# Ledger of designs, part 5: VH-VL binders against Oxysterol-binding protein-related protein 5 (OSBPL5)

Target 1, 118 residues: Oxysterol-binding protein-related protein 5 (OSBPL5), of Homo sapiens (Human) (q9h0x9r126to243)
Amino acid sequence: VVIMADSLKIRGTLKSWTKLWCVLKPGVLLIYKTPKVGQWVGTVLLHCCELIERPSKKDGFCFKLFHPLDQSVWAVKGPKGESVGSITQPLPSSYLIFRAASESDGRCWLDALELALR

## First folded at step 18 (VH-VL)

Design x5 (from v25 with light chain Q27K V33L)
Fold by ESMFold2, last read:
Structure x5 (fold): chain C 118 residues (1-118), chain A 119 residues (1-119), chain B 107 residues (1-107)
Amino acid sequence: as target 1 above (118 residues)
Amino acid sequence: QVQLQESGPGLVKPSETLSLTCTVSGFSLSSYYVHWIRQPPGKGLEWIGIIYFTGRTRYNPSLKSRVTISKDTSKNQVSLKLSSVTAADTAVYYCARHTWGSKYYFDYWGQGTTVTVSS
Amino acid sequence: DIVMTQSPDSLAVSLGERATINCKSSKSVSNYLAWYQQKPGQPPKLLINWASTRESGVPDRFSGSGYGTDFTLTISSLQAEDVAVYYCQQYYSTPLTFGQGTKLEIK
């Protein structure tokens, strides 16, 4: 059951944002290059993650998903059994930083993620 | 079919609490957010607030200390309470369904219920 | 606290002619703008989302345009049933805010 889906800007240690399609289901966040299924980037396992808001002076809304012990947040296989992918390139293994397009969008995402983490 | 229906007393005395219920059908409060919006007679629309999936709320700062929105997902109900009312709170009160997803526009509205604040 | 200002406050247009309603925001809202139609005694009805995307069941004569701070609702050929008050709404940030409304009448 899909809780929420939209494009979000995502980054890690490299300072540039990449726009990716995010599909939120209970316990997982599926990340794709485009809205069309089949270009899987990675799947975040939410049970191992913590969620924190990251305040910003600029428009938009930032938040972070991370493993508190600096371990991988990524599932090994994709939703269709994909086992090949560079989910840590260009993205880190233990965290992701997200930017929603607006403050209001970000509030919905934070709420939906809090629910999905349960 | 998607339906929202507001209910509650049409007359409320000054300084008392306005209490309304929005009953929804044709969709789940686990899948869609619901908002409250009001419209004073002959005037424009004012957003009151939203209740999120987790039960968190966000209110219009103009009303914040007087507003409580709550929900009972098992009863398909969203409630609005507005305390310490004055004549300025006389309006038609609507509940409205947030479109699916994170964008804050409203694809379905209730019929509205008129609340008059008078001695 | 983004202020939405519509112009004109009221507008009279002959049947079959084009009606144009403008909406301006005090700050950029990107294309996060919706238009609603409200007839007397009825709730608002969603016409346009994303500044220009027509909702299902809305007649082709309704169109929206704009980006940033300046937006337009156009009715290409006014019909009698289009007499209503029209509101724009930004959904870029909370509090959500509406324009003051534009009353559209037949001339």
Scores: ipSAE 0.678, ipTM 0.884, lowest interface PAE 1.4, mean pLDDT 90
Fold by OpenDDE, fold request of step 22:
Structure x5 (fold): chain C 118 residues (1-118), chain A 119 residues (1-119), chain B 107 residues (1-107)
Amino acid sequence: as target 1 above (118 residues)
Amino acid sequence: QVQLQESGPGLVKPSETLSLTCTVSGFSLSSYYVHWIRQPPGKGLEWIGIIYFTGRTRYNPSLKSRVTISKDTSKNQVSLKLSSVTAADTAVYYCARHTWGSKYYFDYWGQGTTVTVSS
Amino acid sequence: DIVMTQSPDSLAVSLGERATINCKSSKSVSNYLAWYQQKPGQPPKLLINWASTRESGVPDRFSGSGYGTDFTLTISSLQAEDVAVYYCQQYYSTPLTFGQGTKLEIK
């Protein structure tokens, strides 16, 4: 069951933002290059993550998923058994910083993620 | 079919608490967000607040101190309580569902219930 | 809070003529703008989302445009059933806010 799905900007290790399609399911956050299935980027394992709101000076609403012990938050395989994700800018291994396009979007994502983290 | 229906007393005395219930069908409160919106007679629409999946709420600052929204997902019910009511709280009260996801525009509304604050 | 201001407050348009309703936001809401139609005794009905996307079942004569702070709802050829109050609503940030409404009547 999909809890939430939308495009979010994700901050790479080079401090650049990339718009990616995010699909939230219980226990996992699936990230795709586009809404079209088949361009899987990665899977975030939520059981090992904590969530915080991250204030930003830029437009949008930011939040952060992170591993409290600085370990990897990524699954080894994709939802279809993929071993290699689609190419995108390098993403951090132990955390992800997201930016929703609006405050309203961000509030829903925080809520949905909180639910999925349970 | 998607339906929302507001219910509660149509008359409330000043300083008392307005209490309404929104009963939904055709969808789950675990999948969709429900809001409360009111409309004074002959006036525009005022957003009251939202209840999130986790039970957290966000209210209009103009009403925050007096408003409580809660829900019982198992009963498909969302509750609105507005304390210390005055004549200014006389309005048609709507519960509304916003579209699936995170976009706060409302695709389904209840028919509304009229609440009159009068001594 | 983002203040939504519609103009005019009321207008009368002849049948078959164009009706134009404007909505301005005090802050940019990007395209996070919806339009509703409300008839007496009924709840608002969603017409347009994302500033310019017509809801299913809404006649082609209804169109929305705009981005940022200035938005417009247009009825290309007014029909009798279009008599109603129209509201714009931003959903960019909370609190959600509506325009004060525009009463559309037949001239």
Scores: ipSAE 0.916, ipTM 0.959, lowest interface PAE 0.5, mean pLDDT 96
Fold by OpenDDE, last read:
Structure x5 (fold): chain C 118 residues (1-118), chain A 119 residues (1-119), chain B 107 residues (1-107)
Amino acid sequence: as target 1 above (118 residues)
Amino acid sequence: QVQLQESGPGLVKPSETLSLTCTVSGFSLSSYYVHWIRQPPGKGLEWIGIIYFTGRTRYNPSLKSRVTISKDTSKNQVSLKLSSVTAADTAVYYCARHTWGSKYYFDYWGQGTTVTVSS
Amino acid sequence: DIVMTQSPDSLAVSLGERATINCKSSKSVSNYLAWYQQKPGQPPKLLINWASTRESGVPDRFSGSGYGTDFTLTISSLQAEDVAVYYCQQYYSTPLTFGQGTKLEIK
């Protein structure tokens, strides 16, 4: 069951933002390059994550998923058994910072993620 | 098949609490957000608030101190309570379905229920 | 709060003629803009989302345009059943806000 799906910007290790398609399911956040073609990028395991809102001085609405012990938040395989994700900018191993396009979008994502973290 | 229906007393005395229920069918409150919106006679639309999946709420600041929205997912019901009502709270009250996802526009509305505040 | 201002408050248009309703936001809402039609005794009906996307079942004579702070709803050829009050609504940020409404009548 999909809880929510939308495009979010994710900050890479080089502090650049990349727009990626995010699909939230119970316990996992699936990240893709595009919504239609698929191109799986990675799977975030939510059971090991905590969620915080990050107030932003910039446009948009930011929030952060992180591992409290600085361990990897990523699954080793994709939903179809993929071993290697599609190429994108390097993403952090122990946390992800997201930016929604609007405050309204961000509020929904915070709620949905909170639900999925349970 | 998607339906929302508001219900509650049509008359409330000043200073009392307005209590309404929105009963939904054709969809689950686990998958869709629901909002409350009101419209005073002959006037425009005012957003009251939203209830999220987790039960958290967000209200219009103009009403925040007096508004409580809750839900019972198993009963397909969303509730609205507005305390300390005055004549200014006389309006048609709507519950509306948030389109699937994170976008706050409303694809389905209830027929609305008229609430008159009068002594 | 983001203030939505429609213009005009009311207009009369002859049957078959073009009707144009404008909506301005006090700050940019990108394309997070919806249009509704409301007839007497009925709830609002969603016509347009994302500023320019027509909702399913809405006649093609209805169109929306705009981005940022200036938006327009156009009825290319007014029909009798189009008599109603029209509202714009931003959903970029909370609180959600609506325009004051535009009453459209037949001239």
Scores: ipSAE 0.909, ipTM 0.954, lowest interface PAE 0.5, mean pLDDT 96
Fold by ESMFold2, last read:
Structure x5 (fold): chain C 118 residues (1-118), chain A 119 residues (1-119), chain B 107 residues (1-107)
Amino acid sequence: as target 1 above (118 residues)
Amino acid sequence: QVQLQESGPGLVKPSETLSLTCTVSGFSLSSYYVHWIRQPPGKGLEWIGIIYFTGRTRYNPSLKSRVTISKDTSKNQVSLKLSSVTAADTAVYYCARHTWGSKYYFDYWGQGTTVTVSS
Amino acid sequence: DIVMTQSPDSLAVSLGERATINCKSSKSVSNYLAWYQQKPGQPPKLLINWASTRESGVPDRFSGSGYGTDFTLTISSLQAEDVAVYYCQQYYSTPLTFGQGTKLEIK
């Protein structure tokens, strides 16, 4: 069952934001380049993650998903058996930083992610 | 058939607590957020607050200290309590369904219930 | 809080003519803007989301436009059933806020 789906801006090691399509299901966050049969970028395994709000003076709303022991958060295979995700920028193995377009969007995403992490 | 229905006492005495229930059908409180919104007679709409899937709430700062929103997902109910009411709290109270996802606009509204604060 | 200001407060338009209602936000809300119609004794009804996207079942004479701080609801050919109060609502941030309403009447 899909809990929530939308585009979010994502970054990691590189400081540039990439807009990606995020589909949230219990226990996993699926990341695609676009919503239409988009190329799979990666799947985050939520049960190994923690979630934290990242305050910012800039508009929008930031949060972080990370492995508390700095281990990989990524599933090894995609939903259709893909072994290599579509790369729009190098993403870290142990964390991702997200930016929602508005504060209200971000609050819904935090809530939905908290539920999906359980 | 998506439906929301507010219920509760139409008359509340000053200083007492207003208590309302929104009963929903045709959708799940596990899939959609529900908000409370009110409209004083002859005036505009005021957002009261939201309850999220986790049970966390956000309230209009104008009401924050007096308002409590809660839910029972298994009974398809969202409740509103507003304490220490005055004549200024006389209004039609609506529950409204947040569209699916993260965007806070309301695709379905209850019919509303009128609450009058009087002695 | 983002203040939403509608103009005019009331408007009288001849049957079949164009009606135009404006909504201005005190801060940019991007296109996070909805329009509602409210007839006497009824709840608000969603007309437009995303500033310009018509909800299913809403007649095509209703259209919305704008971005940032300035928004417009247009009824291209006013009909008798369009007599109502119209509200804009921003959903960029909480608290969610509505305009004060615009009462539309037949001249």
Scores: ipSAE 0.685, ipTM 0.890, lowest interface PAE 1.3, mean pLDDT 90
Fold by ESMFold2, fold request of step 22:
Structure x5 (fold): chain C 118 residues (1-118), chain A 119 residues (1-119), chain B 107 residues (1-107)
Amino acid sequence: as target 1 above (118 residues)
Amino acid sequence: QVQLQESGPGLVKPSETLSLTCTVSGFSLSSYYVHWIRQPPGKGLEWIGIIYFTGRTRYNPSLKSRVTISKDTSKNQVSLKLSSVTAADTAVYYCARHTWGSKYYFDYWGQGTTVTVSS
Amino acid sequence: DIVMTQSPDSLAVSLGERATINCKSSKSVSNYLAWYQQKPGQPPKLLINWASTRESGVPDRFSGSGYGTDFTLTISSLQAEDVAVYYCQQYYSTPLTFGQGTKLEIK
């Protein structure tokens, strides 16, 4: 049951954004390099995450998913049993920062994520 | 079969509160957003607002001091209240289904209900 | 608010001929643009999303194009059932806004 899917820009401690394909299901956020099968990057376990808005006056809309105790947010296995994600750049273990293409898109993502965290 | 149906009083007195209900079938309010949109007689379309899955709302700034949108997911209903109405609020009121996902366009509309504001 | 301006306000076209409706936004909306058809006594019907993507079940004679501020809806061969008012709508930002409408008639 997919709640929402789209490309979002994602970063961690490095200030460079990477566009990744995000698929939201109840309790998990699946992250892929592209919509293509077989390029899984990681799966975020939403049950232990918190979500906060990082609003901007520029185009786009930022928000952050994080573990409040700085523990890992990542599942150990992919949706097809993958034990390692696709390796192109490191992402932090305990948080991710997202940017949607517009504020309106970002509001939907915040709402859908808030639902999926419950 | 996807269906939206607006219902409520067709006649409302000035200064009172307009109250409408949208009853949906063929989809879940946990999977799709619903909006309210209105059309004054012989005129164009005006977006009123959205209610999100969590119950959060966003309204047209031109109306936001007077508008409340709410929902009852167990009854498949989305409600609109517009307070302090005047003749300018006379219109056909539609509820419309947000396409699946984050993009704000409408793939299904109700038939609409006419609300006339008059003494 | 992003103002959407359609032209012309009214258009008469012979059956089988091409009809073209323009929509201009006051600010760039990228390709976040939809087109709707509305017949008398009916709700709007979605025709085009993403400026150029036809909705399922919409005849091939309808096409959309444009990016940024300038958009067109084209009906390549007008049929009698295409008589309606046509609206563009931006969904780049709230409040969502519609054009004033273009009434299409048979000449």
Scores: ipSAE 0.612, ipTM 0.861, lowest interface PAE 1.5, mean pLDDT 90

